# Miniprotein binders against q5jf28, part 10

Target 1, 318 residues: q5jf28
Amino acid sequence: MERERLIKTVEAILRGAGYRVARLDLKGSCFDLVASRLFLLLFIKATVNIDTITEEQAEDLKRLAKFFKASPLIVGLRSKSGELEEGVVYERFGIYALRPETLYDALLNNELPAVFAERGGLYVRINGELLRELREKHGYSVNELAQLLGVSRKSLLNYERGEQAVSLDVAIQLEEIFDEALAEPIDILRAKVEADLNVKPETPLEREVFERLKKLGLGLVKVKKAPFNAISTEDDIRLLTGIDERKTRSTIKRAEMVAEVGRIVNSGGVFILEKTKAEVVSEVPLIPKESLEEVKDADELIELIDKLKKEIKEKLFS

## First folded at step 21 (miniprotein)

Design v1
Fold by ESMFold2, last read:
Structure v1 (fold): chain B 318 residues (1-318), chain A 103 residues (1-103)
Amino acid sequence: as target 1 above (318 residues)
Amino acid sequence: SPEELEKKIEELERKAEELSEEIFKLLEEAYRLKGDPELIEKVAKLIYRALFLLFRVEYLAQELREKGDPELLKKAEELLREAEKLIEEARKRLEEIKKRLEK
């Protein structure tokens, strides 16, 4: 199917650009790929029609990106209005959306996009200080250049102050007049988003586990649309934290995904279950919730996790 | 001729899917080779261009079903032929890289 081709394309672009990549196979997840290279981290939702992304997915994608200091991206092919244009950045729920060609250019050709879509058309942010210098060198007053461009004096002043983007047509005119690159790129690799990281637990079990983790000194960032329920954090500790009633096939698959994601975001993983014996799946411990009462703080929880992982490795490879 | 148009759209989609499978095989092969990085990059560019054309072909197929415009069919067929030519060139260049490595 076309969505699978899109995901494979995005994965190929990322790997070709030297990123380490984890791909998720989880229906309804807020991301399909997470990728890292040196100091860059991307969480990517790939979807043929970018308007099918739900608010819950978008908010969780932004929560993950904000927490991990990553850039969230939507990669798609069309919207409700038709085909997305190459080289144009769209926005949904405050997340940049773009075609795979635009991602390819950014990552493999070092050509960041500069054109973005807004109500009323396509726009470009420009180097306002350079515009002012070029205007003065050409001998134009603000009124004279505004008249040439067909814009108001106030708009031109806003352009020079960096307070307003220009239409694409005006950007083209400016580059024709001054023979200079004025367009400012959009840094899709370091996008910043706003998100509320204080989200309430969804179930009574989650509430109980969150309270126990808080008593250990861990902060919690709840997510709904991921293979884990929360990120448990304190200082440099980061745990992709799953919560289930019991171990199921779904629990095992999510733990495997948590292990892969954890490698990319340099985070540990743990699943806390109401009923289970302690065990490890793909470097991710599955522990009963009672184990949280056996440790005094976050450091002891990490020691328990590390001990379980070492114990299982010794059994497996002894 | 709605029946005739639907058959042509299905043939476009079939050819695009076949080419898509070849595209990902060639990408995998290109990135697996330990040849000259500049030459491999040029091959990969041809492959990506073909891949991007296939997304356009599929969009045009969708538009054809909705609008039935014969100019859209002609455009989709042109893009598919271009994608096929790009992959043929990519395969040729990949074989030259492989021959260079045998020496």
Scores: ipSAE 0.750, ipTM 0.907, lowest interface PAE 0.9, mean pLDDT 90
Fold by OpenDDE base, last read:
Structure v1 (fold): chain B 318 residues (1-318), chain A 103 residues (1-103)
Amino acid sequence: as target 1 above (318 residues)
Amino acid sequence: SPEELEKKIEELERKAEELSEEIFKLLEEAYRLKGDPELIEKVAKLIYRALFLLFRVEYLAQELREKGDPELLKKAEELLREAEKLIEEARKRLEEIKKRLEK
């Protein structure tokens, strides 16, 4: 119940903010929602406890975010330490983690969070130049202001240089002394993350398909925790690529999810199977791996995909 | 008794689930209305506030199962009553918006 309510809540917030949203019903996926509005793309993992995300899920979430130039987010309610606070940014594996309330404020009120949690404390980033200007304007020496704040001279100089985050308590004291907001907002919607895009295929069939797609000119990004096995890419061509030995109920469900995700991330979808008849599921072709031998390059592969989509549409309306 | 406490927790969870289903219906209805965007946004804010209270109710219900503190039950019941009031206000405002669109 709680997880489903959380996902529905996040979906509602995103839709209410005018995002196009695809929801996944895939256990163990690195994301549960993908959302797009204008130039913003979000991959969201929704989990009641943010400490339940695995490193493998986090790495795939960062990989997708890096590849699509998206922001990854974790949306949750609690951690191992207790309930998450509203307006506070947490971090797991280099991914921002937030409450639904914090996401609501960011998307619907245009209020970005400024407070972040690190090492069991709350901190903010401040404009160090503005802090220096305010200190000088009010006639405080570095020693006088440091003493008023209960911090070292060195700490205050590091704050004025922007080299160190300020504790929330010290930030509140600064805002009280100067009657001015000093906390810099955290742009959770444009988070930059690092990820390795050069992950190797895991199965013999994935290796075979990857080598064939590379011969067609396609670059490949392996993804483990998604409804697809890889992203195949060449210039403007992007294919969410599923790879299965045979058609199963799981293949069909993943193809449906790939169609929905593909619409949000402006990407095609294809499933390459070791053994199948060519068919289309939710506008996603399922093709035998042998069909990759019939095409010379990536453009001919796209033409094959488009032809299969058209032939099935004609059969459904004839 | 522990058994009476568990029954009260189950009743809290049941009411929170029923209210959640209503919340999502009202929210979907609010977003489908071609009314004044500012009025719809005010209604949506009430609905979201109620929804966020339900997350706190569920957290308190879980803590209550783990700790057995009766004060957590009282707090959960108070938050649930606040959520019910917000939803009733939201429903009333939605009906007013609908009546204005039918004129």
Scores: ipSAE 0.759, ipTM 0.912, lowest interface PAE 0.7, mean pLDDT 92
Fold by OpenDDE base, fold request of step 22:
Structure v1 (fold): chain B 318 residues (1-318), chain A 103 residues (1-103)
Amino acid sequence: as target 1 above (318 residues)
Amino acid sequence: SPEELEKKIEELERKAEELSEEIFKLLEEAYRLKGDPELIEKVAKLIYRALFLLFRVEYLAQELREKGDPELLKKAEELLREAEKLIEEARKRLEEIKKRLEK
């Protein structure tokens, strides 16, 4: 109940903000929503407790975000320590985590959060240059202002250099003293994350398919916790690539999800199977692995995919 | 009794679910209206406020189940009543927008 309401809420917020949204119903996926508006792309994990995300899910979420030049987000309600606060940015595995209220303010009110939680305290990044200018303008020495704030001279100098985050209480006190906003907003919509894109295939079939796709000129990014097994790339072309031994009900559902995700991330989809007849599910071709031997390069593979998609449209409308 | 407390928690959870279904229907209706965008945004804001109150109601219901503190029940019931009022106001405003579009 609570998780479903959370996902529907996040979806509504994104749609209300004018994003195109795809929702995934995939247990154990590293994301539940993908959303696009103009140049912004978001991969969102929605979880009631933000401490339930696994490291493997977080790594794949960062991998997708890095590859697509997107921001990863965790949207949740609570942690192991209790309820999440509104307007506060948390972090799990280098991914920003926040409440749906905080996402609402960022997307619909254009109010980015400035407060972040670290080590059980609340902190703010401040404009250190502006702090120095305001201190000097008001005639405070470093010692006088440090004493007024109850901080060390060294701490104040670190604030003015931008080398140290300020506690929320000290930030409030600074804004009260100077009657000016000093808090730097956290751009949760343009988060840059590091990820390893060189993950090895896990199965013999994945290894074989990866070797064949590489011979066609495609670059490959392995993903574990998604409806696809890899992203195949050549120049501007991106294929969400599923790999299965045989067609199952899971294959069909994942192909449907790949179609929906593909529309949001401007990418095609393909499933490569050990054994299948060529068919299309929700505009996503299911092809036998032998079809990769019939094509010479990635362009011929795309032509094959497009041909299969066209032939099925003709059969459905004939 | 613990059994009476659990029944009250279940009633809160049921009412929160019923209200959430209404909230999402109203939100979809608000986004489908070809009315004044500023008026629609004000209605949507009321609906989201009610929705966010329901998350707090559910949190308090879980805390109440764990701690058994009767003050949590009172607070949850208060927030639920506030959410119901916001939804009633949102419905009234939405109907006013519809009536203006029919003229």
Scores: ipSAE 0.763, ipTM 0.914, lowest interface PAE 0.7, mean pLDDT 92
Fold by ESMFold2, last read:
Structure v1 (fold): chain B 318 residues (1-318), chain A 103 residues (1-103)
Amino acid sequence: as target 1 above (318 residues)
Amino acid sequence: SPEELEKKIEELERKAEELSEEIFKLLEEAYRLKGDPELIEKVAKLIYRALFLLFRVEYLAQELREKGDPELLKKAEELLREAEKLIEEARKRLEEIKKRLEK
């Protein structure tokens, strides 16, 4: 199994680089791994063919990355066009995609990639200000350097102004001419992404629960492709929030995943069910929606959650 | 024939999967040891190189099914053999680290 090997490889690279890692086994999820180390947090979707990622998955991955101030990544082996190139950054839906070898180099060899794929080939962004300084120091006019590189004068001016990336071949020539590093690395560990955090509830139950949580003072960020339905937040409070009609095997497995993710992103978890008796699965309370009417604000909700966890723990060990 | 080619591809994939399982066992073993970090890192590097070769082998297997090019089979077998050599070297070095720790 190529996909299983890929996920295990990514997990091994992350752990070898000192990351704490949680792995998910949820079909259709927007991520397979979440990992943290010091000030870095990564949400990773691992897929053999990067073109199989759906827009819905990508938007949720970006929502999580935006909310948690994390870098989203796709790690894959090929695209519709064939095998991905080692050391090259691809992009799908505004998310960086790369091979496991490229991730290995970034995390275990401290070598960030600099080459990216676009229409027409492979490109590099260069330090345009430094290029201008080096050209002037070496006594080249803009025309002379452009002629050496086989590019137009206009292109060279755009390179110096930082307005245009250079082809990989031109980048290599520039570094040979000036014997200096001009390529600007791509920081895949701190990627900037845009995300629309305004997502409507998917069901009447979700709408009801969201309204009750809002009355408690919690903000909500809805996600569709994760083991939880939303993130409930106020100040320093963060709850990975699941919503189900009733407790099922699926509910239990999602709660277990929420617990694992929560440990990595330093967030609590809770499941709000339409029909249930209060209980705890892997440190994640499952509570009936009526419990939200029994608390006055977010602090009391947290107190209820903590009380349930303590009550179950004492019952098991006394 | 298509039947003979598919049998060759299946054997290639079977060997790659067996080696992959061994690779992950070896990685776990390396991470568990409290030996010299520099020596552990060198062993891990050999193991990752082998693992990356297996991804190439699987890509070549896919191409073989689509294009049937016999040169791809030869290349895939070469890469698999290279991965096997890397793992044997990694295993040897890991045993040396274990012996140092037993002192």
Scores: ipSAE 0.779, ipTM 0.917, lowest interface PAE 0.9, mean pLDDT 90

Design v1
Fold by ESMFold2, last read:
Structure v1 (fold): chain B 318 residues (1-318), chain A 103 residues (1-103)
Amino acid sequence: as target 1 above (318 residues)
Amino acid sequence: SPEELEKKIEELERKAEELSEEIFKLLEEAYRLKGDPELIEKVAKLIYRALFLLFRVEYLAQELREKGDPELLKKAEELLREAEKLIEEARKRLEEIKKRLEK
């Protein structure tokens, strides 16, 4: 109901702003939508209550964003504290969280938010150097302006040095005093995140497959909460890589999602199974793990993948 | 009674869901229509305003289940009616755009 409406709203906003969008239907995934436009790439977790995102989900969302040089984003309606305010940026696990109205303003009205929530209230970061210039031009000493704003001299110096954000009330006062835009917007479309990309395999099968892929010269970025288990990479090669014991209904759905995500992030996909006949689901090959021993490096793996896709197309077209 | 309250909340949520389905259909129609972009944008804004009101309605429904405050019910019904009015206006403007394209 509410969650479906939220995801559809976010999808509509993105498409209305010219983004190509893939939507996922995977329980427990670290993201629900991935979207791209020109040089912008967003991974979005849509959740009614932003406090329900788990640490594992958040860390994987950040891993994907860091690897793909994308901006991670949580879009929600409330927190444990109540309804989220529009135009305010919240933060969970180092990821920006905001209402769909705020996303709408950023993407369809080109109005990035500037207010963020922190312990103690609402705050704004300001251009400290410009503040100092304006203060001096208007003839205020540091102490005079601090007194006018009702803040300490130390706080005002920190504002001017860019070391401290101001309360929303102080930000409003500054704009009234100087009649200048001092607020620094929060670039939710190009957020930088830190993530630990060294995550160990979860199962013995994953460990075996990862070791075989490493022998082929591929690096691996493991994720736990996505339709794929890892990203396999070398130079220009990027493969959203799934791993299962055998083909199941879940495997097929994940392969379909990998195909959709791959189109948005310009990456290939492959599933490595312990037991299977080689086949293709939505342009994503499912191959047995033994196929990894038939190739000597990443280039030969890509050739094998391409060959399988061609052979399957020919059989289906007959 | 608690049973009467839950019935009212369910009716509120049912109406919001019905309107939500109409909203997404209308939004898709607006973006497919090859009319004046400025007029299409105005229609889309009305539709999004209605959609955002429905999120507020759902929040009030949650609060109503927890608190049972009749003022919350009254507010939720007011917001739903406002959303309905916005969608009626959006439909009217979209029809006007269609008529201009026929000429």
Scores: ipSAE 0.762, ipTM 0.909, lowest interface PAE 0.9, mean pLDDT 90
Fold by ESMFold2, fold request of step 22:
Structure v1 (fold): chain B 318 residues (1-318), chain A 103 residues (1-103)
Amino acid sequence: as target 1 above (318 residues)
Amino acid sequence: SPEELEKKIEELERKAEELSEEIFKLLEEAYRLKGDPELIEKVAKLIYRALFLLFRVEYLAQELREKGDPELLKKAEELLREAEKLIEEARKRLEEIKKRLEK
């Protein structure tokens, strides 16, 4: 119930901040929420203990974020070491992790966090050029200020060059000495992540479908932990692409999720099945893999998708 | 005793869940009203503060099962009471906003 409360809290914060939100109910997914507002797009994994996130989930979350130019986030309450502190940014697998209070402050109070956790404690990145200017203005040598702070001369030089973060205690001392804000915020809403977008198909069916989609001129970004198997893309076309052997209740649920996610990321959806009759679930066509042989390029695939959606609408209203 | 402690932890968790359900109802009501945005923001702030306290209560309940420390129980009960007070204040302010809209 704690996890459900957490997801609902994150959704409420996002909606209160004016985001359009899709919430997913998919066990093992790399994200639970996707949200957009103007130029901001967030993929969020909500988990009570941030150390339960797997490497596969994290890598897929980063793949989605990199492809869509979104910021990935983990929102949680605890780690193996205990309760997360509000206002502190943690990292897992290169993804920022933080409490819902910290998200609330960023989105509803426009106050980005500045403190992050690392081995050895809490740290802050500071404006190194301003630090040098303030030190010189106040007449301190590098050695004098280093001794006052209890740090090495080399560390102080690294702070001024922007090459090293300061401990939280040092940041507080600097504010006391200079009476100036030196802390640089962490932009959790526009985090850039690195991800390997070249992931191989998981099954023979996926391999067959990917090969055909590539022949249509579509690029593929494979994911393992999402309601879809890949993103199919060319120029302006983006399709959240699912692949199954046949239609099941799971297939239908994932198609519904693909429709919701697609609305947020402005992407279409399609499921390609080995065995099915063509149909549409929540504006997402389910088509047999043979339909890919009926089209010659990505534009014709979109036309097929649009045709199927039109036929279903005509039947519903006739 | 361990049996008495577990009963108290279960009651703490039950109360937190009941209050959580009320919290989300109040948030929906607050955002549905077309009133003064500054007043609605103040009400939402109270509701979010209560919600954040409930996460702390759940953490303390977990620690209490591991450690059995009476100070953890006392702290959890204090936080729950504070959350209840915040929600009561939020409810009163929502009613005031609703009355102003009738005028």
Scores: ipSAE 0.781, ipTM 0.920, lowest interface PAE 0.9, mean pLDDT 90
Fold by OpenDDE base, fold request of step 22:
Structure v1 (fold): chain B 318 residues (1-318), chain A 103 residues (1-103)
Amino acid sequence: as target 1 above (318 residues)
Amino acid sequence: SPEELEKKIEELERKAEELSEEIFKLLEEAYRLKGDPELIEKVAKLIYRALFLLFRVEYLAQELREKGDPELLKKAEELLREAEKLIEEARKRLEEIKKRLEK
């Protein structure tokens, strides 16, 4: 119940903020929501406890975010240490984690969080230049202000250089002393993440398909924890690529999810199967792997995909 | 008794679920209305506040199950009552918006 309510809440917040949203009903996925508005793209993992995300899920979430130039987010309610605080940014595996309240404020109130949790404390990044200017304007020496704040002279100089985050308590004291906002907001909507895009295929069938798609000119990004197995790419061509041995109920459901995700991330979808008849599920072609031998390049593959979509549309309306 | 405490926790969880279903219905209704956007936004804010209170109620219910602290029960019941009030206010405001759109 709680997880479903959380996902519905995050979906509602995103939709209320004018995002186009696709929701995934896929257990173990690295994301539960993908959302797009103008130039912002978000991949969101919604989990009640943020410490339940696996490293593998986090790496795939960062990989998707890096590839699509999106921001990854974890939205949750608690950690192993207790309830998450509102207005506080947490981190798991280099991904920002926050409460739905904090996401609401960021998206609907345009209030970005400034407080982050590190090592069991709360911290803020301060505009160090502004801090220096305010200190000098009010006639405080570095020693006087450091003493007033209960910090070392070295710490205050590091704050003024932007080299050290300030404890929340010291940040509050600074804002009270100067009657000015010093806290630097955390842009959770434009998070920069590092990820390895060169992940190897896991199965013999994935290896075969990857080799074939590479011969067609396509670059491949393996994804483990998504409704697709890879992203196939060449220039402006992007295909969310599923790879299965045979058509199953899982294949159909994943193809439906790929169609929804594809609409948000402006990408096509295809499933390549060891053995199948060519068919289309929710505008996503299911093609036999042998069809990759009939095409010479990526453009001919796209033409084949588009032809299959058209032929099935014609059969449904005939 | 531990059994009486569990019954109270189950009742909190039940009420939170019932209120959650109502919250999502009201939120969908609010977003479908072609009323004044500022009025709709104010209603939506009330609905979201109530929804966020329910997450805290559920957390307190779980903490209560683990720790058995009766102070957590009182706090959970208080937050639930606050959420109910916010939803009732949101419902009234939505009905006022609808009546204005029918004129």
Scores: ipSAE 0.764, ipTM 0.914, lowest interface PAE 0.7, mean pLDDT 92
Fold by ESMFold2, look of step 21:
Structure v1 (fold): chain B 318 residues (1-318), chain A 103 residues (1-103)
Amino acid sequence: as target 1 above (318 residues)
Amino acid sequence: SPEELEKKIEELERKAEELSEEIFKLLEEAYRLKGDPELIEKVAKLIYRALFLLFRVEYLAQELREKGDPELLKKAEELLREAEKLIEEARKRLEEIKKRLEK
């Protein structure tokens, strides 16, 4: 059970590095783990073969990462072309993918990776300004160093301008020639990602609920591959928002996951159901969609949510 | 002898899974101890080294099913034995740390 071992390994690495971690048990989800430490936040999809992640999963993972100012990561063991290499960063759909050993080094040895895979092999981005300084200090012309490295003059100029990564072999040669670290690490903990946050509702119920939430002044970031359907937000308000026709076993499990994720991302949770009585599952209210008509803005929605949680707690402990 | 090779691969995978379960128990135990942080870190490193060897063992097992190369089986068995030795050493060192905490 290679996948379970992988997820448990990632979870152990994160916890060992002092992260608070929530693990999800939801097939098809865009992430398996979310983890935080101080101001660092990671959303991680763990897959044995990194090429099995779907575009929809990757886009949702990037949406979550962009919204929460988190770094998305894929942790895996192999690709279509074979085993992933330790210390090498791969990329799928604009998301970094790497082995658990590489994550271990980054988090527990404070050694960020510097080598990445691209068409044609392994590459390193280097400090081009430092390269130029070292070349000049050592008395090499651009052409002389290019000949020594076996690269074109144009390539060397691009290296010095920071416009082109060097092959791993060239990076090793440079380190041998200059006896200096030139490699720029890849900040997998604060990766930049681009994501389209405008995703249309998937069902008539979602459309109706989203329209009601928008009337309350909430912005919405729709996701398809998570235990919640959207993130509802205004200013400091953040609600992991689930939507279902009615309460089912699946609804309960999703609410439990929303509660766990919410603790990590410092966000509330709510499920809006077409048909239900108001109740609370694991600190996540399940309310009928008509409750949205009983409030005038986002602040009143939060007050309703907090009131429901207090009333149900008081009944249980009275 | 494809049947004999598959049986050996299954045994390799079974032992790796058994060791994996022990690994996670030991990691959890190591991180819960309030002993010397540097000693606990060294024990954890042994445990992680073993865990990472198990990922290599599983990859070799998959390659064995596809290629049948006896040298891959030999390598996988060597890595598994190495992982077992690392875990036994980690277990012993963890027990020593526990005894020091008891006084």
Scores: ipSAE 0.784, ipTM 0.921, lowest interface PAE 0.8, mean pLDDT 90

